# Designs tried in a protein design chat: VHH binders against Probable chemoreceptor glutamine deamidase CheD 2 (cheD2). Part 24

Target 1, 172 residues: Probable chemoreceptor glutamine deamidase CheD 2 (cheD2), of Syntrophus aciditrophicus (q2lsl4)
Amino acid sequence: MNSKAIKPSCEYFLLPGYIFMSPEPYLISTVVGSSVAVALWDADSKLGGMLSFLYPFRESSAESTAIYGNVAITYMVRMFREEGAKKKNLRSQIFGGAESDCCEADQIAHENVKTARSVLKKHGIKVISEDVGGRLGRKIVYNTFQNEALIYKVNTLRNSDWYPYDGQGRQA
Below, E stands for the ipSAE of ESMFold2; O stands for the ipSAE of OpenDDE; V2 stands for 0.75 times the mean of E and O plus 0.25 times the DockQ between their complexes.

## First folded at step 15 (VHH; framework vhh_8k46_1)

Design k48 (from k40 with R101Y E113T; at its last look DockQ between E and O 0.42; V2 from the best seeds 0.00; counts 0 for: pae E 2.01 > 2, unsure alone 60.2 < 65)
Fold by OpenDDE, look of step 15:
Structure k48 (fold): chain B 172 residues (1-172), chain A 127 residues (1-127)
Amino acid sequence: as target 1 above (172 residues)
Amino acid sequence: AVQLQASGGGFVQPGGSLRLSCAASGFTFSKYAMGWFRQAPGKEREFVSYITWSGGRTDYADSVKGRFTISRDNSKNTVYLQMNSLRAEDTATYYCAAKTYFVYTGSGTTYTTYDYWGQGTQVTVSS
């Protein structure tokens, strides 16, 4: 492998409602409470990515964005396939869905996890690891090249917990 | 050294066509998604088009959809922008750029921090 083709020091902070994908090695940092993050990985192509969504399900509409689990996961799977990933080679991991004392948030947390499992299953994608539920939030660092994750469980999540490396680059 | 050399710009009448090329060197081209941007006088740089590593996906600004086509040849380390049905409002300096990741939010916008930027090529559409 050409040294120029490997960027092991590349980092990205993933926000809710975003989908990240790269053929290059990245460390993706993200934070999840009641929300859910899903990692997707292809061992053959070394294509890796991660998404984060806030809400479980939205029917197809003009307002459907990656903040919804069914939309985000389906879109990410599609992207992987378009880049040559084989369905049979795809592996996924699910993170998040922390419960809270708030009834509504708790319900969302449960449904988010349920949706992630259901949609991945629908696409025939294996879930090889889950770290979901409980009452703690999660700070996650995911390696897109090795399909490995570091999880730090925390009592309190803050929006400033991670530095956003890529905050300026949105164009329509 | 990393280089992105854009070419193919020029003068064209409304309704005409141009094909831009961007030749890349100094990095592994196939590991980078490529984009085209443009900047008109007095305006901010804007997204024009995007193509993924293998060419499996393309995206376009709404203003150029149906008229512009992005493509790439990884064997030549080159990305192209075919521009048809050109309009006066397409007048701008066009830039090619490279990045190693794709980001999507479902909002129709691309998250665009590019690692490398090329020099611009001028496109002028005028009668």
Scores: ipSAE 0.779, ipTM 0.884, lowest interface PAE 0.5, mean pLDDT 89
Fold by ESMFold2, look of step 15:
Structure k48 (fold): chain B 172 residues (1-172), chain A 127 residues (1-127)
Amino acid sequence: as target 1 above (172 residues)
Amino acid sequence: AVQLQASGGGFVQPGGSLRLSCAASGFTFSKYAMGWFRQAPGKEREFVSYITWSGGRTDYADSVKGRFTISRDNSKNTVYLQMNSLRAEDTATYYCAAKTYFVYTGSGTTYTTYDYWGQGTQVTVSS
């Protein structure tokens, strides 16, 4: 009946600087503090994915990696478009950017969220949900089948002994 | 159960052509990216060609570029490898494989694990 239901073997833990994409139903888990995660979903083909980045942008292409928001989002959109996704059918969600009393850390968190919004807007991609800012970090479990996220706000992101998912469970 | 059945191998003279087929069952074929790999005796398995879920992107090893063509027919749940201008160096067992996801870092690194593999089909190119 429920042929698209998430099975235990369809789980992935996403780390910063990585972009994940699959046409199959997955549960994608990640943690973000001042960093930002972006979910992208094609309503037509059901292609789904998530990325996580640490820093807002890189102006030089010499060391362009997915740890920079402008690079990561552009690459993910390209990956979806290469699979035939139309921009009008893409839906995105933005998570993270927890604020800090420290001016430097707070600047990075703010700029990360701003970059995610700006790059997605530049590509004409609808942002249907945001859960950004605030003082607490986030544990996120994104269901690509339903295009839905469970968000758990936490005081400590370094290591949680409680289910679901500790940061050590990374997949490739 | 998932099955990938590779076929179409055989003996051929240098300069000749062969078409390999890989018939898939037990999964939604249009949701899987497909690849061809080969392994010669005493060598590690190497990438030959790749085609995405939609067929929107193909890729080839430099050694086969311009001579081999990957294609897919979703109505027949089959991926093909057309091999032209065959050389003795193309002698190997050819395997098809299927995968369900990509991981990319933006630096050109692709973290892919193929979920399913075919049994292979032998291609022998000899005078």
Scores: ipSAE 0.378, ipTM 0.710, lowest interface PAE 2.0, mean pLDDT 82
ESMFold2 (binder alone), look of step 15: mean pLDDT 75; pTM 0.744

Design k49 (from k41 with Y101W; at its last look DockQ between E and O 0.68; V2 from the best seeds 0.62)
Fold by OpenDDE, look of step 15:
Structure k49 (fold): chain B 172 residues (1-172), chain A 127 residues (1-127)
Amino acid sequence: as target 1 above (172 residues)
Amino acid sequence: AVQLQASGGGFVQPGGSLRLSCAASGFTFSKYAMGWFRQAPGKEREFVSYITWSGGRTDYADSVKGRFTISRDNSKNTVYLQMNSLRAEDTATYYCAAKTWFVYTGKGTTYTEYDYWGQGTQVTVSS
């Protein structure tokens, strides 16, 4: 099988607070405003995944979930390492952090991006691309096999504007 | 054709042990995470155990933690379920399943329908 000829045949819609990982080619769709999505990719195994978080930082506890950037990113890195990925082979991309007219949301957006950068750096993971900031939301389609992303910037993010798919088809 | 062939089921007394095997064919085994499910009569199919592609991560239902161990041999295209300290409530038809992705939600591992399912093997725990 020519790996270059393999196109993603499966799609997954990533929700905030979720971490997706697959060794097979997937198209991961997600939507981010003030939130941030991080793609992680192993250049050696082609293991790929994406996470989405809403808030920048939470102290580690049993109540901590992947809605927090430091938790989500750390957990994703762990997942990859468990599958044999080496830090030196990992590449990351950061998406999101759109500013808004809402002061609180704006602050969160900035902190989310900062957290993503900081935590990835802490783990020694290279960030090879960023599409962050601005005032537009982002619809993202990430190819886990090629480590490539399509970004559609939008003025308004609504749940009705994005049709999620899972392994069974369109989600209601 | 994709095939998942489960075996190793049988009759055992409480406290006994069984080892289930699921032999896979028709797909790239090392690219699939493998899971075990079980279904008792009159009950819904329930998650038992999960193992990632390389075996780097495993997960278990609370009801089987500490008693069951999932493993895999990618060179043999086989996933195993070692079941120790079996209980009457473990009586069920056991199914192996395969999927190509993993999702963490912060509340544990989430599973949608698996891509492939094998035929069941019956496990009966009774005195």
Scores: ipSAE 0.790, ipTM 0.896, lowest interface PAE 0.6, mean pLDDT 90
Fold by ESMFold2, look of step 15:
Structure k49 (fold): chain B 172 residues (1-172), chain A 127 residues (1-127)
Amino acid sequence: as target 1 above (172 residues)
Amino acid sequence: AVQLQASGGGFVQPGGSLRLSCAASGFTFSKYAMGWFRQAPGKEREFVSYITWSGGRTDYADSVKGRFTISRDNSKNTVYLQMNSLRAEDTATYYCAAKTWFVYTGKGTTYTEYDYWGQGTQVTVSS
């Protein structure tokens, strides 16, 4: 009523290893610890999406999945391009990579962030924002039409942080 | 008033061809990805084909790959399925479906959750 912004009417909860995109306005929610989420947005059409990955890199000599950052990002960029988006109009944001004093998890967090940066740069995709590192996990709500994120940092991620969603990530 | 009206089914001999149409109304067609599904009596509904909202990407079940072609005409709010080299196993009720979103994992995933479904059209392939 008092805003010119379009408010999304649909929500999707993004699970790890998934890529979601839609030409309709969506609020995409996810949670990340040492994992990384990447939002991708076409400034021309307002097409938006988000991915979440757990592990940084995999060479594709066999069937690979979106739980790897290089695979997930490359595939999502292709999905946007197939829908007519030009790389120069794409904008990305990187979230996650919380540090841990568990040696292996901390190294994965750093490698995940580095992979997101590297792969996006390789594709010529501008990274306009990062909210990475630190010691706290993140709950993220991304508005695909406005290309805006609300980030809430938490000491730990609990089962209650996963909204009541079906196996496809839609509200039950 | 959302409607998906599938048509073009019928009886055909093995090796023959049919073209199915699905006319859509009550939503912004160009914002919806479209799929075709089929269900034989006593069996589960199965994925046949999918086309993105722009038409930039298509997908097919292995059982129909190379024989079926999905297409869309956004000016007519219609999605089509050209079915060639028909076999007895293709006998089923064919349904069109629409959704505004896409999910991918890299594994063999099925597009099973659609926002709208049509009533279907019968295809019977028999000698």
Scores: ipSAE 0.407, ipTM 0.706, lowest interface PAE 2.0, mean pLDDT 84
ESMFold2 (binder alone), look of step 15: mean pLDDT 80; pTM 0.801

Design k50 (from k41 with Y101I; at its last look DockQ between E and O 0.53; V2 from the best seeds 0.61)
Fold by OpenDDE, look of step 15:
Structure k50 (fold): chain B 172 residues (1-172), chain A 127 residues (1-127)
Amino acid sequence: as target 1 above (172 residues)
Amino acid sequence: AVQLQASGGGFVQPGGSLRLSCAASGFTFSKYAMGWFRQAPGKEREFVSYITWSGGRTDYADSVKGRFTISRDNSKNTVYLQMNSLRAEDTATYYCAAKTIFVYTGKGTTYTEYDYWGQGTQVTVSS
């Protein structure tokens, strides 16, 4: 590959309910508490992506969005397959699901992790790493090319905890 | 230097067809998703069509679905827009663009700003 044609690694901040995919190297930043992030990676093409969802499951409806784990994961898998990824080459990582003192949030956290595992399993995708549970939130930086993640566990999560990206979700 | 050179525009009657081409250079074409946009006089630039890096996924504005077809040839570093059943409202300057990411929010495919933009080619549909 021509070095001049290779775009350096860019940064992207992933919001809940979003699915990101790129054939170019990216550093994806995201924050998860009771929510869950899933990284998906093709070991052959080095295609990488990441999704973040807030709620575990929604039955098929016109209102179903990637905010729901079953929707988000299924869609992401489809995206990868459409780009030529083979199931046998796919690798996934699961992040998040922090417990809370709030009963509802705690329940959601557990169900989110459960859903992520279940849906990935359903699609026959190997989970190679998990960092889930506990009582701390997670700040994650995921490298889409190398399928590596940096995790910073924090006591408090705020919307402003990450570098503020512009409205495009990219670093200027 | 990055270049996107669009061609194929012209005058056509309603119901006619045109095929736009956009030749890319200066970057690794196969690593970029390609899109077509258009801007009519007095209107904002609007999304027309999108094709992923491998061509595995395409998307279209509702206004052109069933009439336009986007395709690409990575060996030629070119993206195409086949426009059939053209209407007067399709009159616009058409732009090709390139980007390296795909973002989905559950409400359809959404895209950040494209990294590269080509020069426009004029399409005029008139009787």
Scores: ipSAE 0.744, ipTM 0.873, lowest interface PAE 0.6, mean pLDDT 89
Fold by ESMFold2, look of step 15:
Structure k50 (fold): chain B 172 residues (1-172), chain A 127 residues (1-127)
Amino acid sequence: as target 1 above (172 residues)
Amino acid sequence: AVQLQASGGGFVQPGGSLRLSCAASGFTFSKYAMGWFRQAPGKEREFVSYITWSGGRTDYADSVKGRFTISRDNSKNTVYLQMNSLRAEDTATYYCAAKTIFVYTGKGTTYTEYDYWGQGTQVTVSS
């Protein structure tokens, strides 16, 4: 076994609107406030990935990107299935949806969590863990091989905390 | 040490066929997608073909669609490129490459950097 989670190139910073998947072990780092991250894992092959989305739902072909929860989740399930994963072997975890003093962000947070649950249920994918809601943002480090997440609760999320990473999540 | 050893190149007449092989070692081959690239003298290196780590999807450059076929045998740690109906413009050094990172945004953003590259094998198509 070779674990790439130990080497600098074995880390990936997940930006909102991105889906990351690799059959190799990775540490995936992300931050979520009212947004939601979803980890997906194939228990059989240990294929793992994570997505992060900002808004719950979009039903359009022209502007449908992974910043929308329904699009992101559906696409990541497809990515796993194209690599041979079976839905019965998939496990998911949901993170984020922190409540906000801003009424728009608070409504989005609740709807993001509801959308993640709904779309995963529609695909018949087990949700084995949730760390959602509350008032604090989250910094998440997800180990794709072990299907384990470390969660740090924070009062303020800053893009500068990820200074070494480029826009594609690689350490620069 | 990681190695991608390409072989099967050579001289061939127009309309002929060649099969390239790329034998991999030093990493878990079944966890990597594989690509073929080529570079003609005086030209930039260009994409030829791609196969996912499971073999579930293949892609081809427009210039080779219908003539080239990529395949893999994970039990032999080898990726292949079957090249049929060869033309003079297919003359190039052919390189295999391996990657394990997959990124999607819906706006076409991908992580296109390959982790490992082979030394290449020469293909020359002439009368």
Scores: ipSAE 0.529, ipTM 0.780, lowest interface PAE 1.0, mean pLDDT 84
ESMFold2 (binder alone), look of step 15: mean pLDDT 80; pTM 0.802

## First folded at step 16 (VHH; framework vhh_8k46_1)

Design k51 (from k37 with K31R; at its last look DockQ between E and O 0.53; V2 from the best seeds 0.67)
Fold by OpenDDE, look of step 16:
Structure k51 (fold): chain B 172 residues (1-172), chain A 126 residues (1-126)
Amino acid sequence: as target 1 above (172 residues)
Amino acid sequence: AVQLQASGGGFVQPGGSLRLSCAASGFTFSRYAMGWFRQAPGKEREFVSYITWSGGRTDYADSVKGRFTISRDNSKNTVYLQMNSLRAEDTATYYCAAKTRFVYTGSTTYTEYDYWGQGTQVTVSS
């Protein structure tokens, strides 16, 4: 982090399925394995936020929660726009999508990243940085005011950070 | 010191209207989302409404949708709650609260709010 960075006033730990947004400087901490986190930032207002989702896509509105990437990202973009953010000033970063030894989990990881890219593109939002893929989990600290992220890649994450699948491709 | 002072409560007949105000001081009002909560005797405090920093987004409890309207004037550091078509079940002490963050999980919780004001009593009775 830049030594001249504004000290965040608060800290927040972001869980999967959550969307966080604030006009105040925050340090957001999160952990991602096969899941994906997306940071969104308005360059003009310095409005910043981050979301984390577990699954790539849901079509049905009945179960449309932020655990799905297409829902979470769309919702967050909408919130930013409601607060006056212009698409041209929005910047995004994508984190996560680590591969695992499980075939189904690996597929989900890839699809999560793909979904994040696709949905952001659909909304005309520029992705300025990505740290995705590989076989390591990520601990992330994101500064919502400066749009800066610290990433620590780790061998061991919580079990909940990965998708548990049985041999039949069912979520355990 | 942070202060949230609610006012505008009182007695009203069913079908009547009240407008609550919450005057804020001690923090940068325009950087806080504001919410209204209420607590009836013997019941838990419940969410009523919130409004984001710029007023770009509002939300309401299902029980008050279509009847209550939240608004804010950042130049006056005040948030308002217009309550129309009041019912007996709206009787409660109403509280305003402030938060620096918006968190979406599919559910609104009071634990996200940083500051709380003193309550103003609203009584709806014939």
Scores: ipSAE 0.725, ipTM 0.864, lowest interface PAE 0.6, mean pLDDT 89
Fold by ESMFold2, look of step 16:
Formats: structure tokens, C-alpha cells, sequence
Structure k51 (fold): chain B 172 residues (1-172), chain A 126 residues (1-126)
């Protein structure tokens, strides 16, 4: 048996409105402002993933996509369970929800964090860490196998902040 | 290099059986879900069967349910498709595929597999 940490050889850049999961060890990179990212991890198998959503809640099936927190989290839990994970072994972490001077954007940031907490609680999933609120955006690199995140606070999210994380080698 | 080698195809009579194998190398097989697809000449490639990386769940196209069985042996890095009660419409090239990246945005119709095999021909005719 080898108990040493496994260094992920694979990278994925997570865009808003996406859910990513893999049984392989991954480094998942993303950026969040008023949006929220949620990491989900199966402590038993080390299956891990991350989602990012922009808006808190949607009931309409016609436009219910992963850009809404309730939809994204519910679907990600299903994705984990379909691969054999048990809810009692799942651990979650919440990131984002940066506050702003704009009343509407500030309300969305607070509601996104509230929704992530509420939906995860509804599924009976432990939230073991939060890095939410404040005035700064976040660049996040999540190691799925070790369930560890590196978080860098930023004043401004630029277009180039997205491109360095894309492993396809896009031209600037 | 990554390799998915499908084998076990051939010519059979209607009502007969075949067992396809897909041997994998160049990646950690036990961390990949496996699928079987088929394509007849002039037609679109279609889903046949799927098995999760752990083997805990399987799925089948409606046209093959009850006749085909997918299985895997992680110790041999191999996925299988047992095909029983074969029909003329099962004639196709059968491809195995492997995936470890699961991406969702709001649609179940978007599916990408990481690796594809070369295929094996199955011909059902009397």
C-alpha cells in the first residue's frame, strides 16, 4: 500500500456554470467574485470535484442550468452518488461571495453563500471550510485528492486571469 | 501511449451470441468509466452501454436492454460486452471508450470521452 500524497498530473479550469468531477486526482482552478464555488469530496474514495454558480436559485426547468446554485449543488451530489459515494462521507467547502458597493450585486453575493449553505445542509453534507465574503475576488486552485485549496485574493478580475489556467495553450 | 483494443467481433446468425472485449493500457483503468458505442454504415454513432469506474452502476440503450450485459475486470484492465439474442439491426462497428472527466452545465446530451478504441465489426446475417 502507498500512503504518500499523490501529486495530480491533470488540470482543469472551471468556468462559471460548470460542474467538474473526476476519479483521477486533479488540480481544479477557478475565479470567483460575487459568484460561489463549491468543492465536494468523498473522504472514502478521494473522488473530488468543483462547481461554480452565478445566481442563487431557479425553479424553472426550461432554464435550470448549473449557473444557479440550487441546481448546480443538487446535480453535483447526484453525480457523486451515481459514482458510488455516500452522503455521510461527503465533505464540502464554500468559496466566494465577494461583497460590492452595488446593492444588487451585494445582495446576490450574500444570497449565493446562503443558498450554498442551505442546499448542502438539506442534503446532509458537512461543510468543513468556508472562505466567503470580504471585498476581494478569489483565484482558487483545488487539489481533489488531498481536498485542499490554495486561495489568492485579487482586487480586479481581468480577462487574462482566466486564460493562464487553461491547459489548451490559448494565444493571448 | 494510451490504447483501447476492442476484439471479439465476427459473423453470427440471428439469435446468436458474441462477447466483445476491450483491453486498456496507458492509463489508470480503475479510475475510468467505460462505454460501448456502435456505428452502422451511413448512420450516426449511437450509445450502447456504460459502466461506472467502480462497476457499481450500468446503463443500456433501450434497443439492447435485456440482451446485452456490460462488465469490467479491473485486474485485467478490460471491459466486456456480452451480446445475446443478436438481431440484424445490431450489425455495426462496436467501439469502446473511456472517460474520467465528468462535466455538466445543464444538459445530459453533451458527452465527451477521453479515449476511443479502433472498433470491432459485428455482422448479424443469415
Amino acid sequence: as target 1 above (172 residues)
Amino acid sequence: AVQLQASGGGFVQPGGSLRLSCAASGFTFSRYAMGWFRQAPGKEREFVSYITWSGGRTDYADSVKGRFTISRDNSKNTVYLQMNSLRAEDTATYYCAAKTRFVYTGSTTYTEYDYWGQGTQVTVSS
Scores: ipSAE 0.709, ipTM 0.816, lowest interface PAE 0.5, mean pLDDT 86
ESMFold2 (binder alone), look of step 16: mean pLDDT 80; pTM 0.807

Design k52 (from k37 with T52R R57S; at its last look DockQ between E and O 0.60; V2 from the best seeds 0.65)
Fold by OpenDDE, look of step 16:
Structure k52 (fold): chain B 172 residues (1-172), chain A 126 residues (1-126)
Amino acid sequence: as target 1 above (172 residues)
Amino acid sequence: AVQLQASGGGFVQPGGSLRLSCAASGFTFSKYAMGWFRQAPGKEREFVSYIRWSGGSTDYADSVKGRFTISRDNSKNTVYLQMNSLRAEDTATYYCAAKTRFVYTGSTTYTEYDYWGQGTQVTVSS
């Protein structure tokens, strides 16, 4: 992070399946493996937020949660628009989608990244930075006010940071 | 010092209306979402309504939907709760609160409110 960055007033740890938004400067910490985190930022208002999802896609229903990428991203975009954000001023960053030794988890990781790109594109939101793929997990610290991120790539993550797969074709 | 001062409470008959106000000071009002809560005697404090920073998004408890309306005037650092068609079960002490973050899971809305005001009593009785 830039040494001249505005000091955030608060800190927040973002879990998978959650969406965070604030007009105040926050440092958001999160961890992603096969999961994906998306930062969204309005250049005019300096409104920033971040979401994290585990699975790529779910059909819209009452059971749909931010665990699914298409739901989470769409909802977050809506939130920003409701706060007066213009599409032309929105910037996004994508993080995560690490591969594992599990075939199913790899597929999910790839689809998560694909979904993030696709949904953001669908909404006409520019992706200005990506750090995705590879075999390492990511610890991320994101400044919501300046739209800056620090990434630490790690060999070991919590089990919950990866797609839950028991190796038998079933969700763990 | 941070202050949230609620007012507008009182006695009203069923079917009547009240308008609550909450005046804020000591923080940048436009950077905070505002909420109303209420607590009846012997019951837990419950969510009533929520309005985000710009006023472009609101939420209500099911029990008050269609009857209550939350609004805000950032130029006056004030949040309002218009309460129509009041019922006996609306009797409670009402509190305003402020938060600078919004957290959503897709099924629920979660926020930790940073500041709380003093309560104003609303009594609905024949």
Scores: ipSAE 0.693, ipTM 0.852, lowest interface PAE 0.6, mean pLDDT 89
Fold by ESMFold2, look of step 16:
Structure k52 (fold): chain B 172 residues (1-172), chain A 126 residues (1-126)
Amino acid sequence: as target 1 above (172 residues)
Amino acid sequence: AVQLQASGGGFVQPGGSLRLSCAASGFTFSKYAMGWFRQAPGKEREFVSYIRWSGGSTDYADSVKGRFTISRDNSKNTVYLQMNSLRAEDTATYYCAAKTRFVYTGSTTYTEYDYWGQGTQVTVSS
């Protein structure tokens, strides 16, 4: 039995307002405060990805982007469906929504979590894990091959926790 | 080492057909989407066709829809472009490319490809 050399897991740092997906095994890193990250995984093919959004939703318009939760989740589900994933085989995990001393940001945090739950339910996608709320920000490393996340909770999100990456997704 | 070897180019009359092949090595072919691009003299490189790693989802530039067909054989690590009803405007160097990273923001599609072939020449003239 010959086996080809398998490349090691690659790394990608996910910025707010981005959706990332790959059929290769990846370690996807991100940080969330009042924002929310959603991991999506196809149990059948092991296809995995993650998104991060800042605001709960936007009414349909030409300017809607993935910084809004309803847009980001709907588009990522479409990306998986275009590759043959069945909704019944999709599994999701929700992270973030840390509470804030600022009333406005605290309301956004709560609404972000509610939006993620609502949109995933609307698409009939099972949420198998949540790590949401509380007062602490989160650093997350998501393993797309195993559908597992490591979560480190912090009082403040330091720029050193993500700064080695740039907008091109270069490996640290 | 990673290689994308494009072949099957040549000279053909308008209305003719040609089949391009791109043989891949050095990576897990079934985990990469494949694309064909072309560049004519004096023009920028343009998208021609795309096939996802699963093989079921394809896309085409409007200028080639209905005339070109992309396909793949994962057991042979090869992607193909069947080109029918060829016209003079199809004259170009054709390149295959492979990608596994898919990034979306809603307003900008990240389209960088991980690997590129050296190309094969297609000339359509009478």
Scores: ipSAE 0.650, ipTM 0.795, lowest interface PAE 0.6, mean pLDDT 85
ESMFold2 (binder alone), look of step 16: mean pLDDT 79; pTM 0.792

